# Ledger of designs, part 1: VH-VL binders against Probable septum site-determining protein MinC (minC)

No score or structure here was measured in a lab: all are predicted.

Target 1, 220 residues: Probable septum site-determining protein MinC (minC), of Prochlorococcus marinus subsp. pastoris (q7v2x8)
Amino acid sequence: MKLILRGIANEFIKSFSFKNFEIDQNFFDKLITKEAPAAANLITENEKINSYELAKLKLILEKHFIKLSNIYSNNRETVLSGKSLKINSTFLKIKDLENQLPLDPSYLKKDILHKGTVRSGDRISSNGDLFIIGDVNPGAIISANNNVYVWGKLFGIAFAGKNGNKNASVASLYLNPLQLRICEIVAIGPKEKPKGQHPEIAILEDNKIIIKPYFLNQNL
Below, numbering starts at 1 at the first letter of every chain, in headers, positions and changes, except where a header shows other numbers; antibody chains aren't numbered by Kabat.
F, E and O stand for the ipSAE by ESMFold2-Fast, ESMFold2 and OpenDDE, each averaged over both directions (binder to target, target to binder). V2 = 0.75 x the mean of E and O + 0.25 x the DockQ between their complexes.
[cut] marks letters that were taken out.
Atom coordinates printed by the task and the answers are left out, and those that the model quotes come from them; centres of patches stay.

## First folded at step 2 (VH-VL)

Design A0 (framework fv_acasunlimab_arm2)
Fold by ESMFold2-Fast, scan of step 2:
Structure A0 (fold): chain C 220 residues (1-220), chain A 120 residues (1-120), chain B 110 residues (1-110)
Amino acid sequence: as target 1 above (220 residues)
Amino acid sequence: EVQLVESGGGLVQPGRSLRLSCTASGFTVSSNYMSWVRQAPGKGLEWVGYIYSGGSTYYAASVKGRFTISRDDSKSIAYLQMNSLKTEDTAVYYCARGEYYDSSGYFDYWGQGTLVTVSS
Amino acid sequence: DIVMTQSPSSLSASVGDRVTITCQASQDISNYLAWYQQKPGKAPKRLIYDASNLETGVPSRFSASGSGTDYTFTISSLQPEDIATYYCQQYDNLPPSYYTFGGGTKVEIK
């Protein structure tokens, strides 16, 4: 059986006693983030889960601020158990259960890795860090909720810290963007073009974007 | 059960101040975006500002410099401090929760709203 | 500024009809788009997030699609309880707009 949380499928098993689910600490460590409560969908194939067992699972999830919102199952008794607990529960054939799984887990990942040139008119956004292996041309826009790393030349527009992370940074092998933004602070082009092919990093200090060479022992 | 309850709305004269509160239950406010969205009578929705889990705040251009968002994590309350109020600030003010992990600013839970009327 | 243009501003349809609402962004918003339902006197309720993902507990007759600058929201078989104003919202988080709602579409039954 799978639990879909934030569009990511997590597997767990039901205990042989039929009283509790075998949910080990590793499952909880993966599923429960430090940050945010969530809603989850339960997907089971032919597993029979009675109302007591389902109520137990519901309580375990609720203790971790996860609401069990929907149940999809190819077992009619499991669907009935869900309905008895006032959980939206739907009977589906096994082939249709796969349609309830997320099709692209990477869309829900915090970080994005893009290989190739980002061309004029292209736009790439990340909910976490954004890694570009390639050049970002003028007219391209790249953005991230956290850091932006360009292993190549940056000539376009780059935004880091879109979600308010003031410790976010923009780093590139050649930093010459049309515009940089970290959080709400905007800098339009560097005052001086980079004089060499040396990695640079832009960071926010005292509400001002500062660009400096990237050094091995530097912490952001 | 996640609940958001706004309070502090009322009638206020132009140029004065008013503070709205949003009391949250069923989750930790510091783990989520907390946003304010307003709706003028008979008009559409307008985002006002947010405070993200790390504490940074962002505001719509129409309120920047006049409104301040803060939170008290120990009390699970988010605040909207409204200064230099204008008649065009008249609206129902909603408190809304955004998901921190995805951090994209969509809102999954809303309060009931509190009416702020700015008139002389 | 990211401007969200929503159309139509209002529509009337019969129970069982297919209803489509469109939302256009002034620039690419990378699927950072949500759809909300607001009934008279009530707070909005999110139905769709990330352009096409249906919120849990929301009836399957609601769906949405789109990418880039063009997005659509559909009710496949309109029910009486669907009478509401629907709003799109971009959350690409770019200044000066950061988050922008569409103008709304009032859905009424004939």
Scores: ipSAE 0.000, ipTM 0.422, lowest interface PAE 15.8, mean pLDDT 79

Design A1 (from A0 with heavy chain A61D G98D E99L Y101D D102F S103W, light chain A34N; framework fv_acasunlimab_arm2)
Fold by ESMFold2-Fast, scan of step 2:
Structure A1 (fold): chain C 220 residues (1-220), chain A 120 residues (1-120), chain B 110 residues (1-110)
Amino acid sequence: as target 1 above (220 residues)
Amino acid sequence: EVQLVESGGGLVQPGRSLRLSCTASGFTVSSNYMSWVRQAPGKGLEWVGYIYSGGSTYYADSVKGRFTISRDDSKSIAYLQMNSLKTEDTAVYYCARDLYDFWSGYFDYWGQGTLVTVSS
Amino acid sequence: DIVMTQSPSSLSASVGDRVTITCQASQDISNYLNWYQQKPGKAPKRLIYDASNLETGVPSRFSASGSGTDYTFTISSLQPEDIATYYCQQYDNLPPSYYTFGGGTKVEIK
């Protein structure tokens, strides 16, 4: 039985037992997820886990702001238990369970390119960089584990560095967001609109979000 | 833009059946939990049931055995099949996006509602 | 079943007043609580999630707090457009009861 944590820079593969309902506290001590929620996948082989046991695991993870997102198991009863708790649960053969383990960490670095306006009520999330060609309207939320780039106007909420990347940035042709977040640091949008339309970038420096002009004009 | 639109409501006699539809746009219904919630005239909100991406369904005791939730992923439509209707089932029925994403939370978007009146 | 007891069932207040509504759960729900606003003839709109987090685009005069079994929702300075019925909802999501709503609080201007 393995619990694979997603949404942080490094994945953790842990073993635990439902007999004691205990998970290594060092596992959670390494994660400050209350500002940057994460997700987990549970992989089991022939182990039969009932709904009560899974509900306890789900609650423990959720108290640490970790979503139990997927269960993969070669035990049909365990899959049924997961489905009964609204967890995406899939029956797989043991050979296929091995393929769910991250053999290449790059699968966490999915970049997304979105073309078009992100409207009020829309949410777009990327496991890598997020690049938007269009405007992000008030009431829209966009997020990425790494960088957020808006080739347009940003009026909504942008969250970069969801997985703890303190070098993440938010850049836009017109940076006037309702709210910016980089890792655990939050900044409310400016009281005045930007003075002139030029590209700006928000970065985390000395635990503060700093906005400055973005320079692209350096050549070798 | 996330939008949910209910349809299929109307007047129906006790003991008969009616099917409601919930058309989703701006997200895929197959990857998310969809709930039905109802509100009797002048009364509060009551959860009816939900369907999960894997097909599992759960129902309030008051409708269990009579109501069935299903979906057509190709059309992004969720259905509420209501059988053996009682006068107590008279309500506005809402579909709502239940557990979509941890970051989105529970019940973040609701449809406009469709009125079902069960009377003779 | 987890029972949500909401009080008061109705209240009348003046513009600018502080309005407080409470919800008590019959057992610990670990902050899995939403607050909704429902205007006449319209669908409910979620204002607060996870007991205290304000939804995007919702005015800062709305706030909520609480833990365990006791939760409160506050409007710091009531505005005319706030006339509505407000509901709490638990989503602890454990069998056999999954979701329950409070009875609602009708807020009117006097």
Scores: ipSAE 0.000, ipTM 0.419, lowest interface PAE 15.0, mean pLDDT 79

Design A2 (framework fv_acasunlimab_arm2)
Fold by ESMFold2-Fast, scan of step 2:
Structure A2 (fold): chain C 220 residues (1-220), chain A 118 residues (1-118), chain B 110 residues (1-110)
Amino acid sequence: as target 1 above (220 residues)
Amino acid sequence: EVQLVESGGGLVQPGRSLRLSCTASGFTVSSNYMSWVRQAPGKGLEWVGYIYSGGSTYYADSVKGRFTISRDDSKSIAYLQMNSLKTEDTAVYYCAREWGDYYYFDYWGQGTLVTVSS
Amino acid sequence: DIVMTQSPSSLSASVGDRVTITCQASQDISNYLNWYQQKPGKAPKRLIYDASNLETGVPSRFSASGSGTDYTFTISSLQPEDIATYYCQQYDNLPPSYYTFGGGTKVEIK
């Protein structure tokens, strides 16, 4: 699924999943903090989203002065969930959902959303951000010019910032990769498993890949 | 090499504000989790909150909405802004460095005493 | 909130005695546990990390073990310089309180 964020002059797309959901607070801080209140459209395919999950997303967006204005989905229960929260919700066939996305094909080519397990021997590469909804098994390789987000467990090889972006990151609900790479800096898989079994983010600081917990503010 | 020095403690009346500073040397503040931990006189240790790279902050329920953690990366200083102080906030406040991969406090400052009393 | 219950709250022992302190978590913390020593007027110093690993430079008379919810810290032969309060601390990093400390054990010499 995708969020289309409407600012004063531009629209931006953010891909994500509710299965192992986490919204990047830095994304909202950087894109919205200096702009007028924005609106968002949520586009989902055949994924079922209940009213609890949808209410949580609505609340997170409202904290950043973003109104969840419309929901477009090929899932009838997701549409009903939206209507129960008084959000304009429309059922659309999958082919028609594409018409709700911005017409800039370079953005869709840049960012990739992959749903499902990335199995041993699979390779997925993105020219922008890469969003994985599922686990990345040992023997799989995923890469992106910008950020890599895994809404699941990361056991394979992840490469972020492959086009020289030193601000790129790798985030996962369980970060235990065989190898991490950010730009030219390589970290071989950690000798210790992740502590606390919570979302973590790997970033490049002082020419070293460091791993930190990744939590949303708890007064949600 | 690594050193943390707190300052800013003192006597304040309930309902007032106080800002504590933690000056770091021997490492980059923005590359580490910086935590505040307090200890009431004669009592045990209580975690207050932390800040990590990107500015994200997290707080214990007892201080949420009243305390704010921030940092000045150019000066290598971490701050604890304490608002709406209560008598139960009386404690020695320590700043501590936490290395992200290990999630534990490896270096501590000497502590600064905050007394909240009329 | 993960609650850390530490026992005993205080103890007195003679030089050379074996001292044992226990720490019980309200839920499984998967060995994400530190032990600290705090001498009067000083900041805490970490002695043990990851439940059983001795910090570099810490005397071998200090040791720790445990798993799941039950953890133990031992001083095999108490020395005068070991007079301090000892704390366990979990870092399983779960909300609402990401880190919680035990109540502490004050160790004094008879």
Scores: ipSAE 0.000, ipTM 0.379, lowest interface PAE 23.7, mean pLDDT 77

Design A3 (framework fv_acasunlimab_arm2)
Fold by ESMFold2-Fast, scan of step 2:
Structure A3 (fold): chain C 220 residues (1-220), chain A 119 residues (1-119), chain B 110 residues (1-110)
Amino acid sequence: as target 1 above (220 residues)
Amino acid sequence: EVQLVESGGGLVQPGRSLRLSCTASGFTVSSNYMSWVRQAPGKGLEWVGYIYSGGSTYYADSVKGRFTISRDDSKSIAYLQMNSLKTEDTAVYYCARDSWFGELYFDYWGQGTLVTVSS
Amino acid sequence: DIVMTQSPSSLSASVGDRVTITCQASQDISNYLNWYQQKPGKAPKRLIYDASNLETGVPSRFSASGSGTDYTFTISSLQPEDIATYYCQQYDNLPPSYYTFGGGTKVEIK
């Protein structure tokens, strides 16, 4: 994993692993004394990072006046962990991670965060990622050019990647939609219903919508 | 007709490695989820780990870092690679079909293969 | 970790008796519970799924009920072929164990 400081004359890169997570306090002191960075990007390759580990990193960075602004990962669960913490998180294939450029802060303005229930007849559309904190009832339609994340129950229709982004995903704490759509691929909701809050993520793989469990590892 | 057949069990020395296979017929491994469950002689059942259709793997804490689950979709085989074996890993190992739908959680099991870890 | 406490650990009953086994989860598992029968030297066979649904082909003398944290499995009229160890299993699929089994109940005929 690498942290890249955004908008600096020279890039500062810190390599680390959550398995041996310990950051030298003197490292951050040196960063602050040169120029206090406002933001950092996190890049991870083939590593699954849970929300607890990301929250811990976020807090450490915030103590040093650094905002964890963006996460780039080829692991979809890591991307979901980032989104659950309201961090702009993007799925990239490994080839694209190697060529990742520093991001413009304006990237964050494309996302929509909606708080509350989306009721029958409601429509919410985002030109970036769509983040719902609440339930999406039958008869509601939610859509995004990138990812759709529902921190609640999804019973309505969800449409991700509506501008052709095949790497888009739909995730929910209870994934029981009437219809899922990723790009041009449509899937009808499952005949057997999840019976509790059971996090799932839907992704497009080989022109098929695949649904996987999503587990957020945390101290229970 | 759904059938699961485990193979690869046997006697192995502590610290060594062993790979178990689970051959599926009557369904495709890549379209389903596969779990491994073990049972020590005279003891109860203990979940070991699982692999989901998209390839994500999850493990019990007792085996995490030592055991790896994988699959070969073309052959319809799931594998359990067991490294750094301990005497407490001695058990009959079962593979079972898994799913996120309630009706399909562990609906079919193999007959099991015995792994004995001793000197 | 979701802990499944199964009771009793063993029981002896006569043919025709009503047998009841209980399973208690350390937290609400929303009916994500299976019941298994395991005969000596054999793999477990699932009898009940989703706390109360009987598998196709399983005799109607087997039944189960419960909700939340408390679940019950019943054999209404014990038959000789029912001699086995019975296990409950939660599949609420939460880390760190994801799936947890009860300790088992050995059913014997006296």
Scores: ipSAE 0.000, ipTM 0.393, lowest interface PAE 22.0, mean pLDDT 77

Design A4 (from A1 with heavy chain D98G L99T F102I W103L S104T Y106W; framework fv_acasunlimab_arm2)
Fold by ESMFold2-Fast, scan of step 2:
Structure A4 (fold): chain C 220 residues (1-220), chain A 120 residues (1-120), chain B 110 residues (1-110)
Amino acid sequence: as target 1 above (220 residues)
Amino acid sequence: EVQLVESGGGLVQPGRSLRLSCTASGFTVSSNYMSWVRQAPGKGLEWVGYIYSGGSTYYADSVKGRFTISRDDSKSIAYLQMNSLKTEDTAVYYCARGTYDILTGWFDYWGQGTLVTVSS
Amino acid sequence: DIVMTQSPSSLSASVGDRVTITCQASQDISNYLNWYQQKPGKAPKRLIYDASNLETGVPSRFSASGSGTDYTFTISSLQPEDIATYYCQQYDNLPPSYYTFGGGTKVEIK
């Protein structure tokens, strides 16, 4: 059995395996995360799960504001139990069932919050988002699988989307890095330095790193 | 970014064969369901068939035995081989991705379609 | 085979009007229902999944509800860019899985 948790904007994915529906601290710890998952998919192979057990799982997830959206199983009785609870449930053969899992089912988004200056020679790497409260000096290297946020001045090297996320970004209160990288695209420090100290964000668009002012979402 | 591009459509005579291709980018075709849906001029949508991530194929009764779906995982291409074409098969053919993801679901991305005209 | 009966086949409404389309399944489909918008000459675009969930980026004036065999799709305040044909689609069959679409509803401005 595997449970795949996702955020509302698909901005993270968590998966974990378990043999039994054990409602204990270990199970709850997997649900309680800073990312606040919005939905879950249950994948079971060779296991029969009755409607009582599925109803318990559904209720527990809903108490944590997680929707049990889909059940995939190679056991028809498990699928029928899911359908009886109005959960999208699909019967798949084992080969097809295995393909419903993320390529890396152990992938867990781990955001890092670092407080303080990142000095020349320092290296900080995150498997999720990286948030720095402080300056990143020349000669420092910071990287993240997703976004890089510097609540301070960025003078060093920043690498976002290092695992292939083309929607990753680098944002800073003063964006003047030695080098920016988003996925495979590298930009050596910008020719135009920021006028004054205002937040800017670097994003990947049409295989180019574009830098623009960073504003709050203005949906009024 | 996810993108699907169909190709191979055109004019073909009744009883002949035609193969359509669907080139996928931004995701792995072997990890998703690939579907074909058609639409006759001025008519509604009709599902044609799909290939599961594991390779099993299923077809609508109207095309079963005449159409075959396959894929080339190394090239990220899905195919629709259409044999014994009938004038009733005239339609725009779309390929669509099927996924069990909570935010994408079934038929979350579609190509722009390719027109197949079966006429003498 | 699950048959999807969509009503009405066409409708004309004014900008700002509330538009409701219904879809009835021949058997209980347990909310396994999508709603699509198709503009002339374009591919269908999914607006709603799992009967009531709005796709990211789709305007909030679009909504849907229903359960069992009866489902509805609503545009709370019709805009000119909403002129299109709308389709429901079920995906409740077990393998071999089949999808069936409603007949479509053409929405036009008066």
Scores: ipSAE 0.000, ipTM 0.381, lowest interface PAE 19.0, mean pLDDT 77

Design A5 (from A1 with heavy chain L99Y Y100S D101S F102G S104Y G105E, light chain D92Y N93S P96D Y98G; framework fv_acasunlimab_arm2)
Fold by ESMFold2-Fast, scan of step 2:
Structure A5 (fold): chain C 220 residues (1-220), chain A 120 residues (1-120), chain B 110 residues (1-110)
Amino acid sequence: as target 1 above (220 residues)
Amino acid sequence: EVQLVESGGGLVQPGRSLRLSCTASGFTVSSNYMSWVRQAPGKGLEWVGYIYSGGSTYYADSVKGRFTISRDDSKSIAYLQMNSLKTEDTAVYYCARDYSSGWYEYFDYWGQGTLVTVSS
Amino acid sequence: DIVMTQSPSSLSASVGDRVTITCQASQDISNYLNWYQQKPGKAPKRLIYDASNLETGVPSRFSASGSGTDYTFTISSLQPEDIATYYCQQYYSLPDSGYTFGGGTKVEIK
């Protein structure tokens, strides 16, 4: 089986089997060390994977901030196992499974608009810009290859520029995140809590994250 | 439908060994995650260890090196082999299946428990 | 290991009362939390899974919420059959480090 990981310059294929699962866990530990939230697609051929094994994989990936987003398999029992875990699972003939292999990241650029609160444990990732109309609570993780805009309060973790875009930004009506990331640069929460609700934007300048007021005419 | 029945508990002296059995019906033991959880008299629950469908085993630090989990798929029985028993191992031992949400059957199942008393 | 701190250790309430139990994890467990009910002499029974989802057949008076490190379990109107010890349990550390349980909350009727 093949696990396709997507994130900051880390779209790649990991081949593994449950026989060697414990050895492969070292790979995921290296990913969390880089603190790069990602999504994963699992591709299997004729092999049967039960719900317990899939749930273990799902838990390990999510522990490392990786969402198991899709399962593609030529084994109907494996597809049923995925569906039982509420994972988007699709039965495909072997000839069509190769079409699910990684594409150039530029083909995956899409903006996402999310309406509603992002709660602790929730993860939202965009391959373009991410727009949230709502609050992002502590324990939530949101990420985008380009910009992150929160039309609400940001208390969780936000990642912008995941695909190497150093011009990416994170903006919010109340910017008080647990952690901000722009490309590979990390900043832990602001020293002082924001006074009142006014838009602020975090940008990368001179290899450090700078927070300043955000006004509509700044892009003029 | 699903039933788990523990057996093998009893009184045992410190330093000796005891083997517990968990007989399963209504599902195949080899296809499922099987856990052992214990509870000392009047105390809370403590995870002991588990065996997953592929056969790998994991243990709590308090029992690592002394306890071993195995199974006999042909008989649908899981075992907990307890060696070098200590007085603090005195507890009701539960066998449980499918502890995590999102598993195929959506429910966990617990046996009724078997009491192990380690006393001189 | 992830430590689960549960409070209170015990409580006494009247039939019809609202009962609230809290559980705090030593690190973010991303809603991988179950709530169990254990009646005297019986095995534990799971009432809530994934922090807020009610098991089939469990009465609607039971509910739970929370996120990150802080979780809450509520009985909206306590009944005599609810006398039990309640435990939270995280499974975020599966598979290698197993599970950890809270210390339990003994619920008694006055």
Scores: ipSAE 0.000, ipTM 0.395, lowest interface PAE 18.0, mean pLDDT 76

Design A6 (framework fv_acasunlimab_arm2)
Fold by ESMFold2-Fast, scan of step 2:
Parts: sequence; C-alpha cells; structure tokens
Structure A6 (fold): chain C 220 residues (1-220), chain A 121 residues (1-121), chain B 110 residues (1-110)
Amino acid sequence: as target 1 above (220 residues)
Amino acid sequence: EVQLVESGGGLVQPGRSLRLSCTASGFTVSSNYMSWVRQAPGKGLEWVGYIYSGGSTYYADSVKGRFTISRDDSKSIAYLQMNSLKTEDTAVYYCARVDYDYIWGSYFDYWGQGTLVTVSS
Amino acid sequence: DIVMTQSPSSLSASVGDRVTITCQASQDISNYLNWYQQKPGKAPKRLIYDASNLETGVPSRFSASGSGTDYTFTISSLQPEDIATYYCQQYDNLPPSYYTFGGGTKVEIK
C-alpha cells in the first residue's frame, strides 16, 4: 500500500499497512505549508480495506489539510469502501497500478528541466535544481530543494531551498512573483513591477530575502 | 449534514466590543478553514478573515488589528472577536467553511444564515 | 489588492430573456473566480467555480466564461426563481489577494 502526497513540498511515497500503521503527526507537520493544502492518492494491490479504516486515514490526512482524492486498487471491496466515502475510487489490475506511481526515485533526475509555460493550477517540484524555460503564470507553484531558475517571466509562487538549503536562490528574466520562499523565510511580491529589463536573483542575506539585478561585472 | 449557526449579534455602541460565535456540525472544524464574510445593509459581500486548521489567522485590511478569529475544537465553535467597533462595521456577519483543493484554491462551500451587528449610538 | 469591477449594478429583464453579467479584475487572476447567487434574506450559494465550471445540481441555463482579467456570467433563459443578486469572487492561495468580491448585480424580473 502506498500513499502518494501531491501539492505540498514535493511528491512523497509512504508505504504502510493497516496491521503496522502508526500515525506520525510530526511527519505531516513537516510537509504541510501554510501556502497551500495538499492532496493524496492511495494505491493498494490486494489489500482489503473497509470503510472504517479508510475513514480513519481520511480524517488523519484532513487534519493536516490533505485531501484523500483518489484510491486505486486491485481489490473491488476496497474500491467500494472508497466510493462509500465519496472518494474517487478506481479498480485497476496490478500491472496498471504501476502507472499511478511516480517514477522510481533512483531513476528520477534530481534536477528538473521543464520546457513550456507553467499554467495556473500547475505544480512542479524538484529534488535538486529546477530550471524552467518558459513563463510561470499567476496561480502556479514551482519548488526545488536547491535553486529555482526561470528562463522567462515568474508571476506565480517560487519556493527554493525546501529542505533547508539557505544558499538557495530564485532567478528569473522578469522577477515579479506573487510569493518567494527560501527555506523558512517568506517574502510577498513587491508592490512595484520590476523597473529593469534584466535578470534578477533572490537570495537569503542576513535572514531576509533580497532581490537584486544580476550584472556580469557586479562584484567589480 | 453540514450546518453552521451564527450567534452573538446585536446592537452595540461605537468603540465597544462584541464576540460572534459559529457552531459547526457535520464536519471537523479543526480540519477546515473557517471564514467570516460580512455584508453591510444594501451593500455587497466583504471577506473579513479566516483561520486555517493549524490556527494561523488572516484578515482583510479594513479589520486588521481590531478583529481576531479563534476556535474551540472541542466544542466545534469558531469565534470572531470584534474590538474598537465603528459604525462602518454594521453588517450581517456570515460564518463560512472554506473548501480547498491543492491545485484550484479556495471556495466558500457552506454558509450560516448570518447574524446582524448594528454599531450605533 | 485585486479589485473586482462588476457590471451592471442592476438590471431588469423578462422571463425567458438572456441575461449577461461581467466581472473585470484589476490584474490577471488566472481563472480563480467563483460566481455566487444570493436570494433576498438568504446566504450566498456558489453556482460556478474556476470561471466556467457549473456546480452539481445547478441548472444548465447558468454558464460562465472568461480568462485573464475579463469574465462573464450568463443566464440563457431567465426564470422567476432567478431573482437574486449575483457576485463574482476572485480567490488565490496567498495574500494579498485571498478573496475579493465584485459589487454585485441585482437581477429583477419586469
């Protein structure tokens, strides 16, 4: 059984069983941000889970702003239990269940290069650096454990240094985000539009997010 | 059945305080955003503030520093503490639950019937 | 703050008429827009979410469209029970744009 979290810090895979299920409140507190609630997909193979057990899981997740959005299972009784709780539940053969899992973490590149506009409602997360060739529209959220680079306009929310890297940065050709976050430090977007037509970079300096233009010879 | 019931409204003099209550049933208050929205007589809707499940609160600029939102999870009640009331605060106050999706944002999905607050000398 | 400008402020139409209400945002809100119906003496009810999606159980005569800063709400064939004030409302995940409502459009039957 796997629980796949979406739309929080990044995609997490948590394996558990109801026989050995322990609820770690600290686990969810560390993953939940005040910026946006999250959703989860539950994937089970042959496990028979009744509506009472699913309701318990749903309640724990909802306590932490996590919506149990979908259940995929090769057990028809588990699917019926999900439907009884008004959760989108789908019966899939075991081979097809693999298509609901994120890519194997050992295969997934740490750094991500995304080409194209990140639209309102889209969320992109990287375990390393995130590079976007395109615009990030208002309502989009992009995040990385290290740096965020936008080769385009940044209007949405950007989160760098998600796992504690205080040296992380956010850079864009036109930096006008709704919100920037580096580690635990949050900055709401500036009241004025960027006046320069040059790339800008946001960094942590003296425990504050500082946005400055990038020039080739800035330190000379 | 999801139900929200407001109470505590009434006539109050400018500069005084009033506390509104919102009793919730059919869902867990601590798992949801609870919001207050007001409507002055003959005017449109104005968002006042909300409290999210972790307890942090956010307010409209018109009420910042004067109004405080809190909740009692054991009793399933959300509160709006209104201090330094002005005649401009006269309105029907609605308690509303905020439905949330990780992609699509926030919606007011269930509302109480509202409680009238009149601030007048 | 994001300002929502709604027009007209009021209108009168006959049963069966097509009614159109517009809502204009002071900046791009990326379809994060709801439409609410408020009948006299009652709390608002959401009819449309995410600019164009109809709520379950809401009659198909209600529809909405738009993008960026310009949004439209339409009643294709006005019924007596549609007498109400209609509001657009933008929403966002973060301050300062959490929630702002349009001024409302009062719909009356002639």
Scores: ipSAE 0.000, ipTM 0.390, lowest interface PAE 19.2, mean pLDDT 76

